# Designs tried in a protein design chat: VHH binders against Type II methyltransferase M.MthZI (mthZIM). Part 30

Target 1, 355 residues: Type II methyltransferase M.MthZI (mthZIM), of Methanothermobacter thermautotrophicus (Methanobacterium thermoformicicum) (p29568)
Amino acid sequence: MKTTHRIYFKNSADMNELKDKSINLVVTSPPYPMVEIWDRLFSELNPKIEETLIDEEDGLRSYNLMHEELEKVWHEVDRVTAPGGVVIINIGDATRKIGKKFQLYPNHVRTIDFFFDRGYQVLPFIIWRKQSNKPTKFMGSGMLPPNAYVTHEHEYILIFRKEGPRQFKTEEERKLRRESAYFWEERNQWFSDVWTDLTGVSQRLNHKNLRKRAAAYPFELAYRLINMYSIMGDWVLDPFLGTGTTMIAAACAGRNSIGYELDHNFKDLIESRINETLKLSNEIVMRRINDHIEFIREKNGKYYSENYKFKVTTRQEQDIRLYYPRTYKKIKNNEFEFFYQEVNPKKERQSKLNI
Short names: E, the ipSAE of ESMFold2; O, the ipSAE of ESMFold2 at other seeds; V2, 0.75 times the mean of E and O plus 0.25 times the DockQ between their complexes.

## First folded at step 18 (VHH; framework vhh_4orz_3)

Design l1 (from k2 with E53W; at its last look DockQ between E and O 0.82; V2 from the best seeds 0.00; counts 0 for: pae O 14.6 > 2)
Fold by ESMFold2 at other seeds, look of step 18:
Structure l1 (fold): chain B 355 residues (1-355), chain A 119 residues (1-119)
Amino acid sequence: as target 1 above (355 residues)
Amino acid sequence: EVQLVESGGGLVQAGGSLRLFCAASGFTFSDYYMEWLRQAPGKRREWVAYISWGGSTDYADSVKDRFTISRDNAKNTVSLQMNSLKPEDTAIYFCAADWGTWRTPFDYWGQGTQVTVSS
């Protein structure tokens, strides 16, 4: 087995490299309108935005113009997404004072409206409550009503489906779907409308400070979503690739991927992250197996994995196959192929004994 | 108290056969994978074979087609039939039980039985 991964360093408002209806899953986090670190990016895309932020101090107009820039990308996402495909957008609202007016700018509402108005099915989505070691901040008047504000600590993982449920018409397609299943206890953890078990990351980009180039979301967030909403061999798109988290998660999950990133300076950082993550890829898959084995010991399941002979809870789990990327090669500048190894319980046990 | 007791080891000439037995007590035998491992002088411990709770088997490449693992859930025993023995099969053979918790030590171990294959 192999997968293909391509990076295009350009504005994703134009994705002419991609054919119509060619993408099975989108997982992305855009620049957040009205969040200050993104002001320069949006103003470079549309100079009118700087005027509305600074000269006019018009928060509503700034918000609308920023979303119009994102909607150019959402139009291309719509064009390239296949029928039955899923679009997942991690986005946070912004709390911000413009001039003398403080308010929340509801980025999630505007994003939902875009896809809803274009006939997408809006699926139950996830509130991501980040845990942070930073102290709680009380904005507004603190203990004195009514001018205090709720602390804003969550983001949304919005989930949209194009043109109804995806169909799997041949036995080969259905077999691949069964092999791509997840464990019953993973399903219960992942398909929850609130996630509190994932640590938030800093969204700060500084080209001279490597520790400030944290991903928009953690690897685990992308990895869950890719396993939840795609099958092995699917094409996953991230039009706001950044540090490469979605591409790396897709590779670890046995999916192909395409990423767009405006800033070419991310190239070396993405390659470095590929190398670091590849060294951990078997561990990532084995963690899932080990967690399952500990779970199923208590559950005392009545079915078993046909491929690995451990117990499973449901008949739908019997055909699960798990792979990890062993190596990769660079095909072209910005294009990579990953080569996979299926997990082998015998080989893993021998590795433990050879310590 | 959990116990795994191996028997059936000994000295045998090359080309010969031995059958090892492991008697288990103190745990729910039918829920566990049963396994054989071996350790030759001066070498690391090596996995030999396993048999799942459902009877599925697998073997190390070095013993495939020569060794056969089997289990009897009614008697709480696992056995290893070893045919066409070679001097490189000389080792202490251990019976082990595990729930399949990869990345951790096997849950229970026997004390081992010596197999020596003379040329």
Scores: ipSAE 0.000, ipTM 0.291, lowest interface PAE 14.6, mean pLDDT 84
Fold by ESMFold2, look of step 18:
Structure l1 (fold): chain B 355 residues (1-355), chain A 119 residues (1-119)
Amino acid sequence: as target 1 above (355 residues)
Amino acid sequence: EVQLVESGGGLVQAGGSLRLFCAASGFTFSDYYMEWLRQAPGKRREWVAYISWGGSTDYADSVKDRFTISRDNAKNTVSLQMNSLKPEDTAIYFCAADWGTWRTPFDYWGQGTQVTVSS
């Protein structure tokens, strides 16, 4: 088994490199409209935005213009997403004072409206509750009603599906689907509509001069979503690649990936993260196995893994196969090919005795 | 309070056979992998064979086709039939039990039984 991973350093408002209906899963976090760290980016894309923020102090107009820039990307996401494909967008609302007016700018509403109006099924989605260690938020009048404000502490992981449930027609496809299953207890943890167990800090970010919001979600967030909504060999897209978290998670999960990133300075950071994650790849998969074995020991599962002979809870888990990327090579500038090895519990056991 | 007790070791001439036994108590035997390992003096410990709770087996390359592992869940025993023995099979043989946590040490070990194969 091998996977392919490509990076395009350009604005993802044009994804001409991708054919229509070629992508199975999108996992991304865009720049958040009306969040101040992104003002410069949006103003460079559309100088009118700076005028509306500063000269006009017109928050609604600024919000609309910023979303119009993102919607250029969402149009391309729609074009490239295959029938039955899933689009996952991590986005937060913005609280902000423009001129004399404070309000929340509901980025999640505008994003949902875009896809819903275009016929996507809005699936149950996740409220990601991050612990806050930030300075105080907007309190308004504090203890004096009615002009005090709620502290905003969560983000959304919005989940959309194009054209109904994906179909698997051939036995080869159905076998890959069965092999791509996750454990019953992982399902119980992952398919919750509130997540509170993940931090909002990017793992392995080493470059202070890069965009802070490019590190908005951890590896584990992307890794869960990729395992939840794709099968091995699928194509995963991140039109706002940043530090490469989605691409790296896709590689660890045995999926192909494509990323778009406007800032060419991310190139070396992404390559460094690829190499670091490769060193840990077997451990990522073995942690899942070890956690399962601990779980099933207490629950005394009814079925067996056909490939690994440990107990499993459900019939659907019987054909699970777990691979990790062993090596990679750089095919050409910005393109990587990963080569995989299936976990081997016997070989892993002998290595423990020898080390 | 877990006990794994090996028996059946001894001195045997090259080309001969031995059958090792391991009696287990103090845990739910049918839920565990049972394994045999060996260690010659001055050498690294070597995995020999395992048998899963469902009867699936595998062997180290050095003993493949000569050794056979089996288990009896009703009697809480595992055995190792060793045929065509060679001097390099000389070692202390250990019975081990493992729930299947591949990153951790084996859960339980026996005291070992000596097997000596004379040339």
Scores: ipSAE 0.000, ipTM 0.340, lowest interface PAE 12.8, mean pLDDT 84
ESMFold2 (binder alone), look of step 18: mean pLDDT 81; pTM 0.818

Design l2 (from k2 with S56Y; at its last look DockQ between E and O 0.54; V2 from the best seeds 0.00; counts 0 for: pae O 13.3 > 2)
Fold by ESMFold2, look of step 18:
Structure l2 (fold): chain B 355 residues (1-355), chain A 119 residues (1-119)
Amino acid sequence: as target 1 above (355 residues)
Amino acid sequence: EVQLVESGGGLVQAGGSLRLFCAASGFTFSDYYMEWLRQAPGKRREWVAYISEGGYTDYADSVKDRFTISRDNAKNTVSLQMNSLKPEDTAIYFCAADWGTWRTPFDYWGQGTQVTVSS
């Protein structure tokens, strides 16, 4: 097995490199409208936004203009998403004072409306509670009602499906689907509508040409979503690639990927992360296996994986196959191929003798 | 004190059979995977077979269909029945115990028993 990973350094409002209906899964986190770290980016995309924020102090108009810029990308996402494809958008609402008015700007509502109005099925989505000891607070009148405010601590992982459930028509497709299954205990952890076990990260990049603070979701967030909503060999798109997390997670999960990133200065960072994917993927697969072995001993599973010689909880887990990349090569500028090997239990037993 | 004591080694003719035993003490035997390893002169150690706490087995390709691992939790023993022996099977055979996790050290080792297969 191999996977292909391509990066385009351009505005994803135009994704003409991608054919209609070519993408199985989108996992992304856009710049968040009305969150201050993104004001410069949005103002560079549309200078009127700066005028509405600063000169006019018109928060609602700023909010609408910022979403209009994102919606250019969502139109391209709609075009390239295949029937049965899934679009996942991690987005937070913004709490912000413009002039003398404080309010929440409900980015998740506007994003849901965009896809819902275009016939997508809105699937149960996830509230991501980022664990932090020091959340940003807008207290208002503090202890005096009624002008105090709730502290905002959640983001959303919105999940949309195009044109109903994906169909797997051939035996080869159904086999790949079965091999792409996840363990019962992983399903119980991952398919929860509230995630509290992932810490958000805020990164200050050490390169002066990267003029914006990179807000990134953790690798584990992307890795879960890719395993939950795609099968091996699927094409995963991130139109707001940033530091490359979705692409690295796709490679670790045996999926192809495409990313768009406006700022060409991310190139070296992304390539550095690609270089470390081989070790990361190997370690993740071993951790998943060992976590399962510990889990199933306590739960006394009723089914058996012949591939790996351990019990599993359900019949659907019997055909799980786990791969990790053995090597990769750069095909051309900004394009990479990974070459995989399946976990070999006998070789792994032999290697214990060297520990 | 944990002990794994191998026995049953010796000299056997090619094509013959031999049964190894490993007696365990000092730990909860039924909770552990039991393993057989071997080391031929001048070579690195080689994994041979395991049997899980629940009785599931696997074998190195070089011994599959010729060797059978089994365990007796009442006696705290694991055994290795070796059939159709070849000169290549000549080695010191070690009994080991582990928790079954991958890429983690074996928890306990025996001292080994010599098996020599002559033509």
Scores: ipSAE 0.329, ipTM 0.749, lowest interface PAE 3.7, mean pLDDT 89
Fold by ESMFold2 at other seeds, look of step 18:
Structure l2 (fold): chain B 355 residues (1-355), chain A 119 residues (1-119)
Amino acid sequence: as target 1 above (355 residues)
Amino acid sequence: EVQLVESGGGLVQAGGSLRLFCAASGFTFSDYYMEWLRQAPGKRREWVAYISEGGYTDYADSVKDRFTISRDNAKNTVSLQMNSLKPEDTAIYFCAADWGTWRTPFDYWGQGTQVTVSS
């Protein structure tokens, strides 16, 4: 097995490199409208935004203009997403005071409306409560009603599906689907509408010309979503690639990927993270296997994986295949190819002797 | 005190058979994978076979179809039936126990029993 990973350093409001209906899964976190760290980026995209924030102090107009910029990208996401494809957007609402007026700006509502109006099915989605010591606090009148405010502590992982359930028409696709199954206990952990076990990350950038990217999502968030909503060999898109987390997670999961990033200065950071993917993927696959072995001992599983010689809980888990990249090549135009090896139980038993 | 004690080793002619036994005590035997490993003089240790807590088995390619691992949870024993022995099977054979996780250490080891296959 081989996967391909491409980076385009440009505004993803134009994704002309991608053909219509070519993407199986989108996993992304855009700049959040009305969250102050993103004001400069949005104002560079549309200078009117700065005017509405500072001169006019008109939060509603700022909010609408910022979303208009994002919706240029969502139009391209809609164009490139294949029938049965899934679009996953991690986005937070913003609490913010503009002039004397404080309110929540409901980014998730505007995002849901965009895809719902285009005929997407809105699937049950996830409330992500980040483990953070310092949530944004606007207390208002504090202990005095009625002008006090609740603390804003969560983000959304919105999940949309285009044109109904995906169909698997070739035997190759059906085989890959069966091999891409996840364990019963992983399903129970991952398919929950509230996630509280993942920490938001602060990315300290080593280059002075890179923009600070707070609240980037952790590797595990992307890895779960990719395994939940794609099969091996699928194409995963992140139109707001940042430090490359979605691309790394796709590589670890045996999926192809495409990323767009406006700031070309992220190139070296992304390349360095790609270089570490071989070790990361191997460690993840071993962790998943060992977690399963521990789990299934207590579960009294009724089914059996002949591939890996352990019990599984369901019939659907019998054909699971686990791969990790053996090597990769950097070829051109920010393009990488990974070459995979399936885990080998006999070699893994031999390797215990070296521990 | 955990103990794994191997027995049944000895000298055998090429083409012959031996049956090794490992008696376990001091732990809940039925919860563990039981394993056979071997080390020839001057060579690295190699994995030979395992049997899971539920009775599922696997074998190194070098011994597949010649060796059979089995366990008796009532007697806390694991055995290795070795048929069609070759001089390259000459080694100290160790019994080991582990939790079945991959790339993790073996939890308990025996002291080993010598098997010598003469040509």
Scores: ipSAE 0.332, ipTM 0.755, lowest interface PAE 3.9, mean pLDDT 89
ESMFold2 (binder alone), look of step 18: mean pLDDT 81; pTM 0.819
ESMFold2, look of step 20: ipSAE 0.324; ipTM 0.753
ESMFold2 (binder alone), look of step 20: mean pLDDT 82; pTM 0.825
ESMFold2 at other seeds, look of step 20: ipSAE 0.000; ipTM 0.307

Design l3 (from k2 with Y33W; at its last look DockQ between E and O 0.66; V2 from the best seeds 0.00; counts 0 for: pae O 4.9 > 2)
Fold by ESMFold2 at other seeds, look of step 18:
Order: C-alpha cells, then sequence, then structure tokens
Structure l3 (fold): chain B 355 residues (1-355), chain A 119 residues (1-119)
C-alpha cells in the first residue's frame, strides 16, 4: 500500500489545482477572525481590515471583512468536496476589546451559517475544552457585578456533510470501509460531543515573523477526526496546513492528502515532522492495539479480529487492518509518496520475550 | 497459586516425533491464550506457536507444517505435536499464558522441558 501527499504554497482562496468534487474529507483550522495574532495576516489579505481595527475601531466591520476573506476559501472547499464528503473546521470564537467595548465575536456561528445556507447537513459537533490555557484574560469588573465576564476556554470542531450520507457501491470500497473500522471503545471516546482529554499546542515563535509556527491542534485531534470520517485511500484536504499536522495524521492513517500553506518557509518544518512521525508510526498503531486488548479483557466479547485474532466487541470490528508508514519518497513539486507495512502478529509475539 | 508444568521432553532421533504437554492450574484456563516458546543453547528465546482461547492457531515459520498446537479446556492442557524433528529443534520448550496482548509480558510462565534431537 502507498499514499500520495501534496503541498501547494499559495493562498487557498484559489485551489485551481484541485478538480471539482475530488475531496472526501476536509480537516482544517483557519486563522481566527478577531483574534489578535491573526490581524496581520488578515490585513495583508485585505488592507481595509487594518483601517477598521485601528483607525475606525469598528469591531463589527472588522469581523465581517475577516470572514469575507475566509469565505473565499470556504467557496473553494465547497467546490472540491465530493458528494457525501465531510468538512470539519476547528474554530474558536474571539473575545476582544475594540475601543472601550468588549465582546465575543461568534466565529462558529458565521461558519455554520456559510455551510448550512449552502445545503450542507450540520452534524452533531464537538466542543474542544482547552483547560491548559491560563484561566483569566478578560475579567471585566472581576468580583463586582454585573460587568464581569465568563472565562472563554473552548473551541468548536464543526462537522458538515455534503449532499447526504456517502455511498459505497463497489466491493473494493466496501472492503476498505470494513478494514478502516475503529474499535468500539474508540468510538465511545471519539464520538463524544465534548473533548477534554486533548491539550492545546503552544509554541513560542523562534522568529518574530513566523507567527504561523504554532500548530492549530495536536496530532491526536487530527488523527481521531481522520479515522472517524474517512476510509483508507481517501483524499484529505487542509487549506490552512500550517505545520503539517493534518498531512502527517492522514499519512499515519493510510489516507492521501493535500495541503495549502501560504508561507513557503514551513516546507522544511513539515518535512522534519514527517521524518519524526515515521520513527514513531509503529508505536502509534501498537498503542491502539494494546489499549484495545486491555479494554476488552474485562468484557464478554464474542467476536474476533479475522486478521489478528484478538477479541473485539462488535461484528463490525472483525475485518480491521492496521498499517503504519515505513518510508517515503519526495517527488517533484512538493509531493510525497508514503509506503506502508501491515502490523505483524508473529513479530509481536517474539517481541514479548524481551519484556 | 498458578502453575504451568511442561512434560514429554526427551531425546529423539532426527526425523522422529515427540509430543509435549503443559498442565495448567490456578487460573481460568479457557480464557487464556496458550503459547509455546523455546530456547536453544547459546541462543535467544524464540516464539514457537500459540492457540487462542477460541482455538485459532499460528506458528513460527521455522516449525510451520511440522508442529501442531492443540488444547483441551476440559483437562486444562495444551500440547505441542512435533513431527519431522531436526537437530535445530533442540531446545528447552516453555509453556506460557497471556490474554493475547502485544508487547506486554506473558502472565504465566512454565519452567520448561528439554527436547534433544540427535543426528
Amino acid sequence: as target 1 above (355 residues)
Amino acid sequence: EVQLVESGGGLVQAGGSLRLFCAASGFTFSDYWMEWLRQAPGKRREWVAYISEGGSTDYADSVKDRFTISRDNAKNTVSLQMNSLKPEDTAIYFCAADWGTWRTPFDYWGQGTQVTVSS
């Protein structure tokens, strides 16, 4: 098995490299409107934004203009998403004081409205609770009512589906779907509408002009979503690639991927992360296996993995196949081809003798 | 008190056959994977075969088609039928039990029985 991964270093408001209806899953986190670290980016895209923030102190107008820039990308996302495809957008609301007025700017509402108005089914979505952030930035009057404010510590993982449930019409597709199943207990953990077990990723800038260096979300967040909403061999898109988290998660999960990133300086960072992931990829899969086996020890499971012979909870888990990337090749034009190894129960029995 | 006791080892001529037994006590035998391992003089221990709680089996490439693992849940016994024996099969053979976990220690371990194959 192999997968293909491609990076385009350009503004994703134009994704002409991608054909209509070619993408099965989008997993991304855009720059967040009205969050200060993104002001320069938005102002570079539309100089009116700086005027509205600084000269006019007009928060509503700034918010609207910033979303208009993002909506150029959402239009391209809509164009390239296949019927039955899923669009997942991690986005946070912004709390911000403009002039003398403090308020929340509801980025998630504007994003939901965009896709809902264009006929997407809005699926139950996830609140990502990020309690590792410092608790109080905007207190208002503190202990004196009524002008104190709630501490904002979550983001949204919004989930949209295009044109109804995806269909699997060929036996090859149905087999890949069965092999791409996840464990019962993973489903219980992953399909929860509140995630509190993932911490935010914080990374100080090494250079004052590289504010995009911080990853929008941890590897595990992307890895879960890719396993939840795609099958092996699917095409995953991230129009705001950044440090490459979505691409490396797709590679680890046996999916193809495409990423767009405006800043060409991220190229070497992304490749470095790919190399590190290859060194750890077997461990990622082994952790899932052993977590499952530990879980199932105390259950009355009657089914078995056909490929690996351990117990599973449901019939749908019987055909699970687990792969990890071993090597990759760089191909012309920022394209990578990954090559995979299936886990090997015989080798793992031998490895127990070293413990 | 958990015990795994191997028996049936001995000296046999190349090309011959031998059947090993492992008697288990002190745990719910039918819930466990049962496995055979061996250690030749001067070599690292190697995995030989397993039989799952449901009866599924697998074998190391070096013994496939010559060895057969089986279990009797009524008697709490696992056995290893060894046919077409070679001098390379000379080793101490160990019985072990686990839950089928990967890269974690075996739960229970026997003391071993010597098998010697003369040329």
Scores: ipSAE 0.193, ipTM 0.652, lowest interface PAE 4.9, mean pLDDT 88
Fold by ESMFold2, look of step 18:
Parts: structure tokens; sequence; C-alpha cells
Structure l3 (fold): chain B 355 residues (1-355), chain A 119 residues (1-119)
């Protein structure tokens, strides 16, 4: 098995490099409208936005203009998404004072509206509770009613599906789907409608220096979503690539990927992360296997994996296959190929020996 | 105190057979995978076979179809039947126990028993 990973350094409002209906899964987090760190970016895209924020102090107009810029990207996402494809957008609402008025700007509502109006099925989505000791910002009148405000500590992971459930018509496709399954205990953890366990990422999965450069979601968030909503060999797109987290997660999961990033300064950072992916992916696969072995000894599973000689909880887990990249090569500027090896139980037994 | 004690080693002619035994004590034997490893003179240790807590087995390619691992949970014993022995099988054979996890240390080791296969 081989996967391909491409980076385009340009505005993703134009994704003409991608054919219609070529993408199986989108996992992304855009700049958040009305969140102050993104004001400069949005104003560079549309100078009217700066005028509405500063001169007019018109929060609603600013919010609408910022979403119009994002919607250029969502139109391209719609064009490139295949039938049965899934679009996942991590987005937070903004709390902000403009002039004398403080309010929440409901980014998730506007985003849902865009895809729902265009015929997407809105699937049950996830509230991501970040669990941080936030500063007491925007308290309003503090301890004096009625002008105090709730502390806003969550983001949304919105999930949309194009044109109904994806179909797998050939035996080859169905086999690949079965091999791409996840463990029952992983399903229980991942398919929860509230995630509270993703406040940080281990240094092996996401180096903390990389987090200092961008407002990005953690590796584990992308890795779960990619495993939940795609199969091996699928094409995953991130039109707001940033530090490359989605691409690295796709590589670790045996999926192809494409990313768009406006800021060329991320190039060397992303390439450094690509360079470290081989060790990361191997460690993840071994951890998943060992976590399962530990889980299933307590659970006493009813079914069996002949591939790996351990019990599994469900019939659907029997054909799981796990791969990790053995090497990669740079094909062109900003394009990489990973070459995979399936885990081998016999080889892994030998590797336990110290001498 | 956990103990794994191997026995049944010795000298045998090429083409012959031996049966190794490993007696276990001090832990819940039926919960563990039991494994055989070997170390030939001047070589690094080599994994030979395992038998899971549920009785599933696997073998190194070099011994497959010639060696058979078995366990008896009532007696806390694992054995290795070695048939069609070759001079290349000459080694110290170790019994080990673990949870079946990958790339983690074995939990318990025996002292080993010598098997010598004459040409």
Amino acid sequence: as target 1 above (355 residues)
Amino acid sequence: EVQLVESGGGLVQAGGSLRLFCAASGFTFSDYWMEWLRQAPGKRREWVAYISEGGSTDYADSVKDRFTISRDNAKNTVSLQMNSLKPEDTAIYFCAADWGTWRTPFDYWGQGTQVTVSS
C-alpha cells in the first residue's frame, strides 16, 4: 500500500487542482469569524471587513462579510466532495464586544445553514469541550445580575454527508472496508457526542513547539475523525491546513491527503512533521494493539482475529488490518508518498527480545 | 515468588525428537501467554513459539511444522514437542510468560535448558 500527500500554498477559495467529486472526507478548522486573531486575515481578504469592525462598529455586518469569505471555500468543498462523502468542520462561536455591545456570534449556525441549504444531511455532531482554566474574560457585570455572561468553553465538530450513505458494491471494496474497521472500545470512546478528553496531545503525537505556531486542533482529534469517516486509501482534504495536522493524521491512518495553506511560512514546519511521521505511526499502531489486548482480556470477546491471534468483541472486527509506513519519498516540491507495511505478529514477537 | 523451570533438554541425533517442559508457579498461569525462545551459541535470542491463554498458537518459520507447543492449565505446565531436529536447533531454550502484548518486555523468564543436536 501507498499513500500520496500534496500541499498547495494558495487561497483555497480556488481549488482548481482538484477534480469534481474527487474527495471522500474533509476534516478542517477554518479561521473563526469574529475571533480577534483572525481579523487581519479576513481584512486582507476583504478590506471592507476592517471598515465594518473599526469605523462602523457593526458586528453583524463584519460577521456576515467574514462568513462570505469562508463560503467561497465551502463552495469549492461542495464541488470536490464525492457522493456519500463526509465534510467535517471544527468551528467555534465567537464571544466579542463591538462598540458597546457584547454578544456571541454563532459561527456554527451559519456553517450548518450553508450545507443544509445545499442538500447535505446534517449528521449528529460533536461538542468539543476543551477543559481549560480560561481567564475570566467577558464577565459582564460579574456577580451582579442580569448582565453577567456564561463562560464559553467549547467548539463544534460539525458533520455533513453528501447524497446519502456511501455504498461499497464490489467484494474488493467491501473487503477494504472491513479491514479499515476500528475496535469496539475505540468506537465507544470516539462516537460520543461530547469530547472532553482532548485538552492536549502527547509530545510523540504533536510536538509542543509546533502548537506555538498555530491555532490548530490536536492530532488525536483528526486521527479519530479520519478513522471514523473514511477507509484506507480514501482522499482526505483540509482546505485550511495550517501546521499540517490533518495530513499527518491521514498518513498515520493510511489515507491519501491534500491540504491548502495560504501562508508559505508553514512549509518547513509541515515538512519537518512529515519527516517524523514514520516513528509516530508505528507507535500509534502498537499502542492501539496493546490497548486492545489489555481491554479484551477483561471483556472476554466472542470473536477472533486470525490476522493477529487475539479475541475481538464483534464479528466486524475480525478482519481488521493495521499498517504503518516503512518509508516515504518526496516526489515533487510539496508532494510526498508513503509506503506501508502491515504489522506482522511473528516479527513483533522477535522484536520483544533485548539480546 | 514467580518461577519458570525448564526441563527435558539434552543431546539428540539429527532427525530425532525431544520434548521440553516448563513448570510455572507464583502467578495465575491460565491468564498468561506462554512462550518458548532460544539462543544458539554466538547468536542473539530468537523467538520460537507461543501459546495464548485460550490455546491459540504460532511458530517461527524456522520451526513451523516440526515443533508443537502445548499447555496444561491444571498442572501449570507448558511443553514444546520438537521433532525432526536439525543441528541448527542447538540452543539454550527458555520459557517465558507475558500478556501477549507487542514490543513490551516479557514478564517472567526461566533459566533455560540446553538442547544439543548432533550431526
Scores: ipSAE 0.294, ipTM 0.732, lowest interface PAE 4.0, mean pLDDT 88
ESMFold2 (binder alone), look of step 18: mean pLDDT 83; pTM 0.837

Design l4 (from k2 with Y50W; at its last look DockQ between E and O 0.89; V2 from the best seeds 0.00; counts 0 for: pae O 4.9 > 2)
Fold by ESMFold2 at other seeds, look of step 18:
Structure l4 (fold): chain B 355 residues (1-355), chain A 119 residues (1-119)
Amino acid sequence: as target 1 above (355 residues)
Amino acid sequence: EVQLVESGGGLVQAGGSLRLFCAASGFTFSDYYMEWLRQAPGKRREWVAWISEGGSTDYADSVKDRFTISRDNAKNTVSLQMNSLKPEDTAIYFCAADWGTWRTPFDYWGQGTQVTVSS
């Protein structure tokens, strides 16, 4: 097995490198409208936005203009997403005072409306309770009603499906789907509509030309979503790649990926993270196996994996295949290929003697 | 104290058979995978066979169809039936126990028993 990973350093409002209906899964986090750190980016995309924020103090107009810029990207996402494909957008609402008026700007509503109006099924999505040591807090009048405000400290992981459930028509497609299954206990952890077990990422970024946040979400968030909504060999797109988290997660999960990033200064950071992927993927696969072995001892599963010689909870887990890359190569400046091997129990038992 | 004690080793002619035993004490035997390893003079130790807590088995390619591992959870023993023995099977044979997790150390080891196969 091989996967391909390509980075385009350009504005993803134009993704002409990608054919219509070529992408199986989108996992991304855009710049958040009305969140102050993104004001400069949006104003560079549309100078009218700065005018509406500063001169007019018109929060609603600013909000609408910022979403119009994102919707250029969402139009391209719609074009490239295959039937049965899934679009996952991590986005937070903004709380902000413009002029004399404080309010929440409901970014998740506008994003849902965009895809819903275009015929996507809105799937059950996840509220991510994101813990941070420096949350923004607007208290209003504090202890005096009625002008006090609720503290807002969560984000959304919105999940949309294009044109109904994906079909797997050939036996070969169905076999690959079965091999891409996840363990029962992983399903129980991952398919919850509230996530509280992942913390947000913060870091100090001192370079002005790297004003984009380092990562919008942790690796495990992307890794779960990719395993939940794609099969091995699928194409995963992140139109707001940033530091490359989605691409690294796709490689670890045996999926191909494409990322768009406007700021070319992220190139060396992303390449460094790609280099780490060999060891990271190997460690993840072994951890998943060992976590399962410990879990299934207590569960006393009724089904069996002949390939790995352990019990599993469900019939669907019997055909799980786990791969990790043995090597990668750089094909050209912004393109990488990983070459995988399947976990081999006999070789792992022999290697255990060296520990 | 945990103990794994191998027995049943000895001298046997090529083509012959031998049965090794490993008696376990000091831990909950039924919770562990049990394994046989071997080390010939001047060679690195190699894996021979294992048996899960539930009785599933697997074998190194070099011994498959000639060796059979089994366990008796009531007696806390694991056995290795070795048939069609070859001179290259000459080694010290070790019994080991582990939790069954991958890339983690074996939890317990025996002292070994010598098997010598003459031509």
Scores: ipSAE 0.228, ipTM 0.705, lowest interface PAE 4.9, mean pLDDT 89
Fold by ESMFold2, look of step 18:
Structure l4 (fold): chain B 355 residues (1-355), chain A 119 residues (1-119)
Amino acid sequence: as target 1 above (355 residues)
Amino acid sequence: EVQLVESGGGLVQAGGSLRLFCAASGFTFSDYYMEWLRQAPGKRREWVAWISEGGSTDYADSVKDRFTISRDNAKNTVSLQMNSLKPEDTAIYFCAADWGTWRTPFDYWGQGTQVTVSS
């Protein structure tokens, strides 16, 4: 198996490199409207935004203008997403004081409205619980009602589906889908509408320097979503690539990927992370296997994987195939190919003798 | 104290058969995967076969269709039936126990039993 991964360093409001209906899954996190660290970026895209924030102190107008800039990207996402494709957007609402007025700016509502109005099915989505590092920042009147405020401590992982469920009509397609399955116990963990467990996993999966980047979402977030909403060989898009987390997760999961990033300075960081994908993917696959072996011992599964000689809980898990990249090569500027090896149970038994 | 004690080794002519046994004590045998390994003189240890707590088996390619692993949870034993033996099967054979997890150390090891196959 081979996957292809491309990076375009440009504004994703124009994704003319991508054909209509060519993308199976979008996983992304945009700049968040009304979150102060993004004010400069939005103002550079539309100078009117700075005027509304500073001169006019008009939070609602600023919010609307910022979303208009994001919606240019969402229009391109809509164009490139295939029928049955899934669009996943990690976004947080903003709590902010403009002038003397404090409010929440509901970024998730505006984003849901965009895709819902264009015929997407809004699927059950996930609340990503992130405890506030400033829980007293916006208390309002504190202990005196009615002008006190709730602390905002979560983000959303919004999930949209284009034009109904994806269909798999040939046996070849159905086989690939079955090979891309996940374990029952992973399903139980991943398909929860509240996620509180990501920080521990991200520490193990990220390099030390990457853990210090406050804007990056953890690898595990992208990895789960890619496994949940795509099959091997699918094309995954991130129009706000950043440090490359979605691309790395796609490579680890055996999916192709495309990323857009405005800031060319991320190039070297992304390439460094691509190199680290080889050891990361191997580690993840072994963890998934060992977690399953421990789980299924207690569960006493009813079905069997001949591929890997262990029991599984459901018939749908019998044909799971797990791969990790053994090598990659740079094809040209900003394009990479990964070459995969399937997990080999006999080799893994032999390797235990060395430890 | 955990013990794994192999037996049944010896000298046999090429084409012959032997049956190895491993007696286990000091742990809950039925919860563990049981494995056979071997080490020929001057060679690195080699995995031979395993049997899960539930009876699923797998074999190294070099012994597949010639060797059969089995277990008896009532007697706390695992055995290895070795048929169609070849001189390259000459080795010390060890039994081991583990949880079946990949790339983790074996939890318990036996002392080994010598198998010598004459040409």
Scores: ipSAE 0.210, ipTM 0.699, lowest interface PAE 4.7, mean pLDDT 88
ESMFold2 (binder alone), look of step 18: mean pLDDT 80; pTM 0.812

